# VHH binders against Hexosaminidase D (HEXD), part 2

Target 1, 346 residues: Hexosaminidase D (HEXD), of Bos taurus (Bovine) (a6qnr0)
Amino acid sequence: MRLVHLDLKGAPPKVCYLSEIFPLFRALGANGILIEYEDMFPYEGHLRLLRAKHAYSPSEIKEILHLATLNELEVIPLVQTFGHMEFVLKHEALAHLREVARFPNTLNPHKEESLALVTAMIDQVMELHPGARWFHVGCDEVYYLGEGETSRQWLQQEPNSKAKLCLSHMEAVASHMRARYPTTTPLMWDDMLRDIPEDQLSGSRVPQLVEPVLWDYGADLDLHGKALLVEKYRKSGFSWLWAASAFKGATGVNQSLTPIEHHLRNHLQWLQVAGSVPADTLRGIILTGWQRYDHFSVLCELLPVGIPSLAVCLQALLHGDFAENVKARVENFLGISSLEEMSFRR
Key: E = the ipSAE of ESMFold2; O = the ipSAE of OpenDDE; V2 = 0.75 times the mean of E and O plus 0.25 times the DockQ between their complexes.

## First folded at step 1 (VHH)

Design a06 (framework vhh_gefurulimab; at its last look DockQ between E and O 0.01; V2 from the best seeds 0.00; counts 0 for: pae E 12.8 > 2, placed apart)
Fold by ESMFold2-Fast, scan of step 1:
Structure a06 (fold): chain B 346 residues (1-346), chain A 124 residues (1-124)
Amino acid sequence: as target 1 above (346 residues)
Amino acid sequence: EVQLVESGGGLVKPGGSLRLSCAASGFTFSRYAAAWFRQAPGKEREFVSAISYSGSTTYADSVKGRFTISRDNAKNSLYLQMNSLRAEDTAVYYCAASTYKWGNPLSPNEYDYWGQGTLVTVSS
């Protein structure tokens, strides 16, 4: 799969704009979209408090899915179920579900109500996404896990550990999905799994339930380290893995490269990782577009810069390299005589 | 250059079996994903089954347990073993191959090479 990630937090695009951008994504080589709704999803009933004032309506969501189908773009919805829960846990009515009272980012995994909340969110999103083959449950950057009073008391008892706590919640969420939606496979970001030993991973049911997404947005990847990490996950029982790259934003320390050069190199490095691991290991790659303080913007000043980067990155992935013939295709698509004209060098 | 040629279609009674073959030429077949699609009269082309270059398989719900996709890279060939055939399996069956990385096996537009098709009729 080659997915473009859409972070709808903040200034989400109007449906009419998506009718223009989806054909463009397909023309550039995308075959799917990862949609991170956050508070833009039209939650109903007891979850209505989670929806933003100008969230999409159910009919708008259906229109977005119809546009995706028309352009043969697979839709994978993303619902955060552990970390990055600020849009949920900022509400006074739900503050008691915080892991740490002062910080609204991490869900307390000890409360039955926590699991009931996130599974209800999943269920409402799935109701509007019937037939989804994959569903991303987030679980990245679960900051402050283990630091709440209940967790600190629980961790004092042998043989409890922070890893066990983390895996227990992940297993509960994923088990709900597999039981209720047997043709839908949960995805999750891999950062909370990276430091968990193989024996603890294989001792849990998580590897049988989810496909982890390994993310790294750098221009220089530790290829050997990635191969070892992939091997650890496979030996732990994970059947398929995904990669995640970036086509805009978050270029980090590689300031000598232009953003387009940085992102192209990131994708070429992921192609090298894919070539170094066993066949049928990586399901696909997710092209993310975010920055620390910014969301993926489709209507802002960054769109013109984002489109050339997206074109370069998607075409490199589609063809498995960025040889002269692929470069020529991108130049033709962008209507330019040379990519060097786009400040490709500095 | 690139050619995909299907064979093995024909008339078969309900409950019968057929084995379809697809011969690839003009490219290194073993490097690419391949699939079978079918199109019944008056309907759109639908996914049947796909196989990766290393042998991982995917099946449409309607054929799971009845059809088996396989490949022989040394012979540049793709096969579809069809068992327990039903009237609703009647269609023109197309062989497809994709040179694209991380393609969606279920989507027809992820395949850049197609055969001419072979007719399978399931009738008494």
Scores: ipSAE 0.654, ipTM 0.838, lowest interface PAE 1.1, mean pLDDT 88
Fold by ESMFold2, look of step 2:
Structure a06 (fold): chain B 346 residues (1-346), chain A 124 residues (1-124)
Amino acid sequence: as target 1 above (346 residues)
Amino acid sequence: EVQLVESGGGLVKPGGSLRLSCAASGFTFSRYAAAWFRQAPGKEREFVSAISYSGSTTYADSVKGRFTISRDNAKNSLYLQMNSLRAEDTAVYYCAASTYKWGNPLSPNEYDYWGQGTLVTVSS
């Protein structure tokens, strides 16, 4: 699988624009999309407060899914359930569910109401995605976990750890998905799992429930380190893994490469990781296109600005490198005279 | 031009064996991942087995333990040894190749090149 990540945070594209670019995604080699809704999903009922004013309507969501089907793009929805919950926890009615009262980033994993909330969010999204083979439940960058009052007391008990706390919430969310949607496999970002020892991962139920998404957006990857991480996850019981790269955003402060050069190198590095692991290891790669890093950040580059980079990255993945004939194909496809002219300073 | 040509299909009784071959031409086979898919009448094309550039193998659950995929890069050839054949193995078998491998060998969309197929019939 080669999925294009649609980050809807802060500025959802118009549906008519998606009707233009979905055929382009397919033509460039994508066969799926990961849709990160945040507050752009039309939550209803007791979840209506989560819904942004400019969120898509239910009819617009159905049209987007129809367009994806017409273009042979499998859809994976993404709903945050642990970290990155500012769009939920900023609301006074839900602030009691924060892990740390002064920080709206992380859902308190000790409260039964926390699980009830995120499972209700998942259920509403699944109503519009009933045949989804995968559902991404986020669980990345769970900042301040363990620093809340309840967590601090819980951690004082001898066998308890932040890793156990993290895994228990992941297990609770994934178990709900598996029980209610048995043909749907939860995906999770892997950053909170990276430093958990193999024996703790294998001792939890998480490896039997989810497929982790290993993300790294750097121009240079630690190829040996990635291979070791893959080996740890497989020995821990995860049957399938995913990779995640970046075609847009996430370049950091490094100015030594143009954005396209940075992203192309990131993808070529992931190709090398993929070649160094067993064939039954990686389900696919998600090409991430970050629009807003967190709920309170300003917008970064919008999707149309990232299309040339996406084309370069998809074609590099499809053809195994970025030779001159592939470069010429991208230039012709996009109607540009040279990809070197895409070397912009940000 | 890239070509993949399957051979070795035929009629066999249940419990029998066949060996399929796929001859590759027009590209450097050793740089490609390769796979076998099959399609029974009225059904969608399904994954059978895959082999990476380095020889790492994957099998569908329905054939694991009975089928063996292999490659010979010197001969630009892919093979499928099929043992203990059953009636449900009856299908047209397709050879496929890809310049990259991303861990979902079950999806036909991951493969760039396809052969025209060879028929395997398993019947009494």
Scores: ipSAE 0.000, ipTM 0.190, lowest interface PAE 15.4, mean pLDDT 85
Fold by OpenDDE, look of step 5:
Structure a06 (fold): chain B 346 residues (1-346), chain A 124 residues (1-124)
Amino acid sequence: as target 1 above (346 residues)
Amino acid sequence: EVQLVESGGGLVKPGGSLRLSCAASGFTFSRYAAAWFRQAPGKEREFVSAISYSGSTTYADSVKGRFTISRDNAKNSLYLQMNSLRAEDTAVYYCAASTYKWGNPLSPNEYDYWGQGTLVTVSS
């Protein structure tokens, strides 16, 4: 599977624009979309406060999903449930659920209300995504975990650890989903799992509950290290893994132009990783297209600016390289005479 | 304006200890990867240690077991505790930060912000 990540933070595309680019996604080789909603989802009831003023309506969500279906793009929704909670925890009414009072980015894992909040968010999103085979629950970049007052006290007690704390919350979220939506598999960014020992991972229920997404956006991946990490996760009990590359929004907090060469290299490197691990290990790859680093951050490259990079990356994945013939195909798809004119280099 | 300012350098005897500090301003340092590099006289700049946003640390083989990198998010600061210093540790030490969206060890060209450096001299 090749999924295009749509990050709706800050600069969400209009539905009419999505109708234009979805066919291009499919033509370029994508067969899915990861949609990160954040405040663009039309939350209702007690969660209405989470909406941006210009959030999609339920009808617009339905239309987007319909368009995806028409273009044979499977949709995976993403809801942050641990880190990147700014759009939630910035609200005064929910500020008491912060891990650290000063920082709105991380949810307090000790509070029952925290779990109730994120599970309610998941439920509302699932209501508009019936039959979703996967659901991404985020859990990346959980800053300051363990630094809250309750966490500090808790961590002083044996055998408690930050890893245990992290896994506990992840398990709770995933368990909720598995119980309520047995045909939907939770996905989770892997960064918080990378340094957790194998025995702790295997000792938790997380490997039986989720499929981790191994993300790395570098142009020169540690192939051997990646292989070892894959092996570690497999040995820990994860049945399937995902990869995540980047086609934009990964090379600078305020990047305005996309360094296509960097992203191309990133994808070629992931191809090498895929070739070095068992064939039944990686289920797919998510081509991430971050719009901004967090809720309060400036914008990265806009989606239209990133399209050439996406084309290059998708076609590279599809063909296994980026030879001259592949380059020519991309240029033809994009209707441009020279790809080099569209590229930015640091 | 983004600034990184190193401090803590000086003259120390072999076997001694120093603690370097790097104060960041103009951006949220805590969410980005940070690192220490050093450049000895007549040599190329080399990687010393890095710390990710999550606190994951990496060290050059030459400093493993002797140096410890850490960060204080509340103070927007990076530190390098240097123990068991050797003559070969003599260098200008630079603090660096990257706004790349990943926490893995980065090459020097992948760091966006650099300090002016602080001199560490290890000599008898």
Scores: ipSAE 0.024, ipTM 0.555, lowest interface PAE 3.7, mean pLDDT 93
ESMFold2 (binder alone), look of step 2: mean pLDDT 84; pTM 0.860
OpenDDE, look of step 2: ipSAE 0.021; ipTM 0.466
ESMFold2, look of step 5: ipSAE 0.000; ipTM 0.231
ESMFold2 (binder alone), look of step 5: mean pLDDT 84; pTM 0.858

Design a07 (framework vhh_gefurulimab)
Fold by ESMFold2-Fast, scan of step 1:
Structure a07 (fold): chain B 346 residues (1-346), chain A 123 residues (1-123)
Amino acid sequence: as target 1 above (346 residues)
Amino acid sequence: EVQLVESGGGLVKPGGSLRLSCAASGFTFSDYAAAWFRQAPGKEREFVSAISWSGSTTYADSVKGRFTISRDNAKNSLYLQMNSLRAEDTAVYYCAAEPGLYWDSSDYEYDYWGQGTLVTVSS
């Protein structure tokens, strides 16, 4: 699969804009979208406090899903359930669920209320996404895990470890999904799994419950290291994996490449990784499009400035390379004389 | 200076046709989404039709099938072909442009506006 990631944090695009870009995504070679809601999802009832003032309505969510269906785009929703929980844990009523009292980033995995909260969030999102085959539960960059008072006391008892604490919460969340939504497979970002030894991964139920998404946005990937990491995951019991690249954002400060060149190289490197692992290992690739919260042009970045990079990256994936004929095709499709001209202007 | 100038308005009988034009200057029109809005006396401004930079179009239900929006980027121009005109189409018609590639039906979202051209449909 080739999925376009929509980061809806802060300033979500209007539904009418999505009605124009979904046909474009399909024309460029995408066959799905990963929608990262955060506080833009219209949570209700006891979760109403999680809704931003400018969040989508349930009707608007249904309209977005209808537009995706019309354009043959598979929808995968994403809800953070461990790290990146600032939009949840910033609320005074929920501050007691923080791993570390002074930081709203990470959910405390020891409290029953923590699991009840994130599973309720999943349930409300699933209610508006009937028939979803995959659901992304986040679990990336779980900062400060193990540093809370309860965790510190728990970690003093052998054989407890931070890896076991991490896997325990992931297993609980994924088990809820599998039990309640048996046709939906949980996805999660892989960074918290990368340094966990094979024996500890195999000893958990996590490999039977989830499909990990291996992310790397660099222009040059450690191809050998990626192959070894994939082998570790397969030996640990994971049946399928996903890759994640970037078509905008996350370019770094030391790059000598233009943004489009950087993102194109990232995708060509992921094609080499895919060619070096066993067949039927990677289910698909997610092209991430991260938004910068404090920038007024957030809405413009999704549509006008991101499209040239997205077109280049999707077409490179579709054709397996980016030779001059593919480049000419993209330039003709966008109605431009040079991709370098678009990069300079935007 | 960015400027949009409408023309082609006038008096027409019910069932007749008119073609409105909007001339853009001071910017690269081809990079902009554009729309037509109208306002009848004593009523709020209402959406009529919009066109993206690539030519994708949308219409209000009240005009769908009767009006056709189009653009000519080489001439920096936007057009509205109005057929089968009705008395309720009587309004001042405004050309609008947004400095983005895609259209919107909300008048709040458009940054540039013309001064308007009057269309009167009467016997």
Scores: ipSAE 0.000, ipTM 0.118, lowest interface PAE 19.5, mean pLDDT 83

Design a08 (framework vhh_gefurulimab)
Fold by ESMFold2-Fast, scan of step 1:
Structure a08 (fold): chain B 346 residues (1-346), chain A 124 residues (1-124)
Amino acid sequence: as target 1 above (346 residues)
Amino acid sequence: EVQLVESGGGLVKPGGSLRLSCAASGRTFSSYAAAWFRQAPGKEREFVSAISGSGSTTYADSVKGRFTISRDNAKNSLYLQMNSLRAEDTAVYYCAADTSFWLGEYTPDEYDYWGQGTLVTVSS
């Protein structure tokens, strides 16, 4: 699969904009979208406090899903359930669920209320996404895990470890999904799993429950290291894995490449990783587009990098390379005479 | 969905007291920020008082010390206790609810749910 990631932090694109952009995604070779709602999802009941004032309505969510269906785009919703929970834990009513009282980004995994909260969030999102084949539960960048008072006390008892704490919460969330939604497979970002030894991973139930998403946005990937990491995950019991690249965002301060060149190179490197592992290993690639580096209004301009970068990257993935004929096809899709001109525009 | 119904308006003498009530139909109201606004004839709607989901209160300078906002989450209700009423307090009083604790701005556009209003007349 080739998924385009929509980060809805800050301002959600209007449904009429999505009605124009989804056909373009399909034309460029995308066959799915990963929607990271955050506070833009219309949470109700006990969770209404999580809803932003200008969040989508349930009717608008249904319209977005209808538009995706019309354009043959598989929808995967994303709900953060561990790290990146500032939009949840910033609320005074929920501050007692923080891992560290001072920081609203990480959920305390020791509290029954924590699991009840994130599973309720999952359940409401699933209600508006009936038949979702995959659901992303986040679990990336779980900063300060182990630093709260409850965790510090728990970690003093052998054989408890930060890895066991992390895997325990992941298992609880994923088990809820598998039990309640048996045709939906949980996904999670892999960074919290990367340094966990194979024996600890295989000793947990996590590999039987989730498909990890290996992310790396660099122009130069450690191809051998990625192959070893994939092998570790497979040996640990994971059935399928995903890759994640970036079509917009940070390019690194030490890079001499233009943003489009950086992102194209990232995708070509992921194709090399895919070629070095068995064909039944990677389910697809998620092209991430983090909102911090672009505003939605800029994408409507098809400048400076958002849509042109996405077109270049999707077509490279679809054709397995970025030769002159593929480049010409992208230039034609965008109605431009040269990508060289676009790659130097800010 | 939440529906708000105000009650308790009426005619009162200057210096008198009056208690307004706002009843919400949905249970989720107990977690919302809620507010009272008022509109005098020929004027725009003005902020009177607000209460957060955690019970923190804010008052307009014109009513501070005279009015008290409160809520009873068990009864799904919001109240405005008005003391030392003045002729200038004559207005239609509106109950409003916000779906989130994020919003600290106290303008009419920030509130998702509104009651129909209850008239308060302060005259001799």
Scores: ipSAE 0.000, ipTM 0.098, lowest interface PAE 22.6, mean pLDDT 83

Design a09 (framework vhh_gefurulimab)
Fold by ESMFold2-Fast, scan of step 1:
Structure a09 (fold): chain B 346 residues (1-346), chain A 123 residues (1-123)
Amino acid sequence: as target 1 above (346 residues)
Amino acid sequence: EVQLVESGGGLVKPGGSLRLSCAASGFTFSSYAAAWFRQAPGKEREFVSAISYSGSTTYADSVKGRFTISRDNAKNSLYLQMNSLRAEDTAVYYCAAGEWYDFLSGPSNYDYWGQGTLVTVSS
């Protein structure tokens, strides 16, 4: 699969705008979307405090899903269940569920109320996505895992470890999802799994429950290192993996490449990784589109640079490279005389 | 009805060369991506090489520099030129075709498959 990631943090596009860009995604070669709702999802009941003032309504979510169906785009929703929980844990009523009292990023995995909270969030999202074949539970960048007082005390007892704590929470979330939604497979970002040894991974139930998403947005990937990481995950018992690249967001520190050139190179590197791993290992690639920190990122529209980069990256994946004829096709499709006009350096 | 028929397999000594062919019929081959996969006894199907409808190519690391994939749309044919053959290249080689050339190397990404042709590399 080729998924376009929609990061709805703080600036969700209006449904009428999505009706214009979904046909564009389809035309460029996407066959799915990963929707990261955050506080833009219309949570109800005891979770009503999580929704932003301008969150989508349930009818708007249904309209978005209808538009996706019309454009042959598979929808995968994403709900953070461990890290990146600021929109949840910033609320005073939920501050007691923080791993570290001063930081609203990480959920405390020792409290039963923590699991009850994130499974209730998953349940409400699933109610509006009844046909979802995959559901992303996040679990990336759990910055403060193990740093809370309860965790510090727990970690002092053998054989407890930070990896065991991490895997226990992941297993709890994924096993509840598998039990409640047997035709839906949980996905999670892989960064918290990368340094866990094969024997610890295979000793957990996590490999039987989830499909990890290996992400790297760099222009120069460690191709051999990626192949070894894939081999470790397969030996640990994971059946399928996903890749994730970026078509917009932080370009990094490479001053030799324009943003579009950086993202194109990232995709060409992932193409090389895909060719070097065993057959039937990768489900697909997620082209991530992270929100920028600049004035225009608060508008409910894709920035011009986002669309040209997406077109370049999707077409490179579809054609296996980005030769002059593919470049000309993208330029014609976007109605521009040169892609260089759309590129700029910071 | 869609058909892919492989030919050119056989016994070859280490260091030798072999050229595989795949004849396509029953669909517009020129509009499809095509690939070669192989399967050694007791193992899963392994990606070897793919070519897009426009001629862009990709190769598994194990065959880069030794194998060359090509296509002839006028003849509805796909080819794999195999040089510097090794004992570990011994496998049944399969021709495959799919709607899109994709970065994925998985067999599930291809809609149509041939029956396979055996390549044995032995002294």
Scores: ipSAE 0.010, ipTM 0.391, lowest interface PAE 9.9, mean pLDDT 85

Design a10 (framework vhh_gefurulimab)
Fold by ESMFold2-Fast, scan of step 1:
Structure a10 (fold): chain B 346 residues (1-346), chain A 123 residues (1-123)
Amino acid sequence: as target 1 above (346 residues)
Amino acid sequence: EVQLVESGGGLVKPGGSLRLSCAASGFTFDDYAAAWFRQAPGKEREFVSAISWSGSTTYADSVKGRFTISRDNAKNSLYLQMNSLRAEDTAVYYCAADRYSLFGVYPESYDYWGQGTLVTVSS
């Protein structure tokens, strides 16, 4: 699969705009979308405090899903359940669920209420996404995990470890999904799994419950390192893996490539990784389109201005290269005479 | 109308070779990714090999090094050269096409299918 990631935090596109770009996504080669709602989802009941003032309504969500269906785009919703929980944990009523009192980013995995909270969020999102085949539970960049008072005390007892703490929460969330939604497979970002030894991963239930998404947004990937990491995950018991690239986002200051050239190279490198692993290993690739580099940065390039990069990257994936004939096809789709007109050396 | 028609199936002995062909009509084949799937009796449909419109290929582990997928856009045709055939290769082989599936190892990713051609590997 080729999925376009829609990061809705802070700047959700209007439904009428999505009605214009979903046909374009399909024409360019996408066959799915990963929707990261954050506070733009219309949470209700005891979770009403989580929704932004101008969040989508339930009717608007249903319209978005209808538009996806019309354009043959598989929808995968994403709900953060561990890290990146600022929109949840910033609320005074929920501050007691923080791993570290002064930082609202990480959920305390020792509290029964923490699991109750994130599973309730998953359940409300699933209610508006009936028939979802995959559901992304986040779990990336769980900063300060193990630094809270309860965790510090727990970690001092053998055989407890940060890896065990991390895997236990992941297992609890994924087990909830598998039990309640048996036809839906949980996905999670892989960064918290990368450094966990194979024997500890194999000893957990996580490999039987989730499909990890290996992300790397660089123009030059460590192909050998990626192959070893894939092999480690397969030997640990994971059945399927996903790749994640980026078609927009903050770039390094000392880069010699234009943003489009950087992202194109990232995708061509992922094609080499895909070609080097067994055919039944990678389920698809997610083209990420982050609205912010991080929570302290200004918004990255907006989705409308990211379309040329998305077109280049999707067509490179579809055709396996970016030769002159593929470049001409992209120029035709975008209605421009030359892609060089869109190059930025900043 | 969109149509895919397989041919070339038959009975071969272990170690033998066979070449399958798939003729596409009713659409611009050069805009589509294409794949071969197979289904043995009592089993689900299994991925064999895929090729993008530009010629990038992917193979299932069980056939890698033995099978070669290729396409001829001028003839609107897809091929599967099968060498060193084994008893476990016995199956109905299906041709499939999809405009958007580069990582398409799942039957559900493909919108257009042929009727299938039987390959039997037996002594």
Scores: ipSAE 0.000, ipTM 0.250, lowest interface PAE 13.3, mean pLDDT 84

Design a11 (framework vhh_gefurulimab)
Fold by ESMFold2-Fast, scan of step 1:
Structure a11 (fold): chain B 346 residues (1-346), chain A 123 residues (1-123)
Amino acid sequence: as target 1 above (346 residues)
Amino acid sequence: EVQLVESGGGLVKPGGSLRLSCAASGRTFSDYAAAWFRQAPGKEREFVSAISSGGSTTYADSVKGRFTISRDNAKNSLYLQMNSLRAEDTAVYYCAASDYYWIPTSEDEYDYWGQGTLVTVSS
């Protein structure tokens, strides 16, 4: 699969704009979308406090899903359930669920209320996505895992470890999804799994419950290291994995490449990784489109700024390369004479 | 056009049970969030319980654990099972439906209303 990631925090596209870009995604070779709602989802009832003032209405969500169906795009919703939970944990009513009182980004995995909160969020999102075959539960960059008082005390007891704490929460969330939504498979970002030894992963139920998404947005990937990481996950019991690249944002420190060249190289490198692993290993690739690095920074123009990069990257993935004929096809599709001309628009 | 008709109201003793029904015509409930509201004499209309198109439920604190809302889309009906009834549950109960899939945040977002059915809880 080739999924376009929509990061909706802060300044979500109007539904009428999505009606214009979904046909474009399909025409460029996408066959799905990963939609990261954050506070733009119309949470209700006891979760009403989580929705932003300008969040989508339930009717607008239904319209977005209808537009995806019309354009043959599989929808995978994403709800953060561990890290990146500032929009949830910033609220005074929920501050007691923070892992570390000073930082609203990490959920305390020791509280029963924490699991009740994130599963209620999942359930409300799933209600508007009844046919979802996959659901992404986040779990990336849990920077303060183990740093809370309860966790520090728990970690002093044998045989407890940060890996066990991490896997326990992931297992609880994924088990909820598998039990309540038996035709929906949970996905999660892989960074919290990368440093967990194979024996601890194999001893967990997590490999039987989730499909990890291996992300790297660099122009130069460690191809050998990626292949070893994939092999570790397979040996640990994971059935399927996903890759994630970036079509905008996260360009790193390489200043010798234009943004489009950076993202194109990232995708070509992921194609090399895909070619080096067994055919039944990778289910698809997610082209991520982050709204800058900082959740509080001034938001750039969303998809209009990223569209040329997205077109280049999707077409490279679809054709397996970016030879002159593929480049010419992208230039023709975008109605431009040269991609090089676009590289000077800063 | 959606039309809603309530039934099942009546006189019941404290501690008793009663089941309200709401029948929809014109369209099925499958496309709509639906709710029960009540209005006691001399009081404002208040929320009792709601159910989304997908089956998620919410309850007013005063009825949690005692009332259960459910729907049967094949029978085009909404139900409210009321247990452990109290004198303060005495009210006219209204069935309401919205054009939204999800439970509305405001009473004003319910587009269709029934005529109401009286529930009296007294000895």
Scores: ipSAE 0.000, ipTM 0.110, lowest interface PAE 20.4, mean pLDDT 84

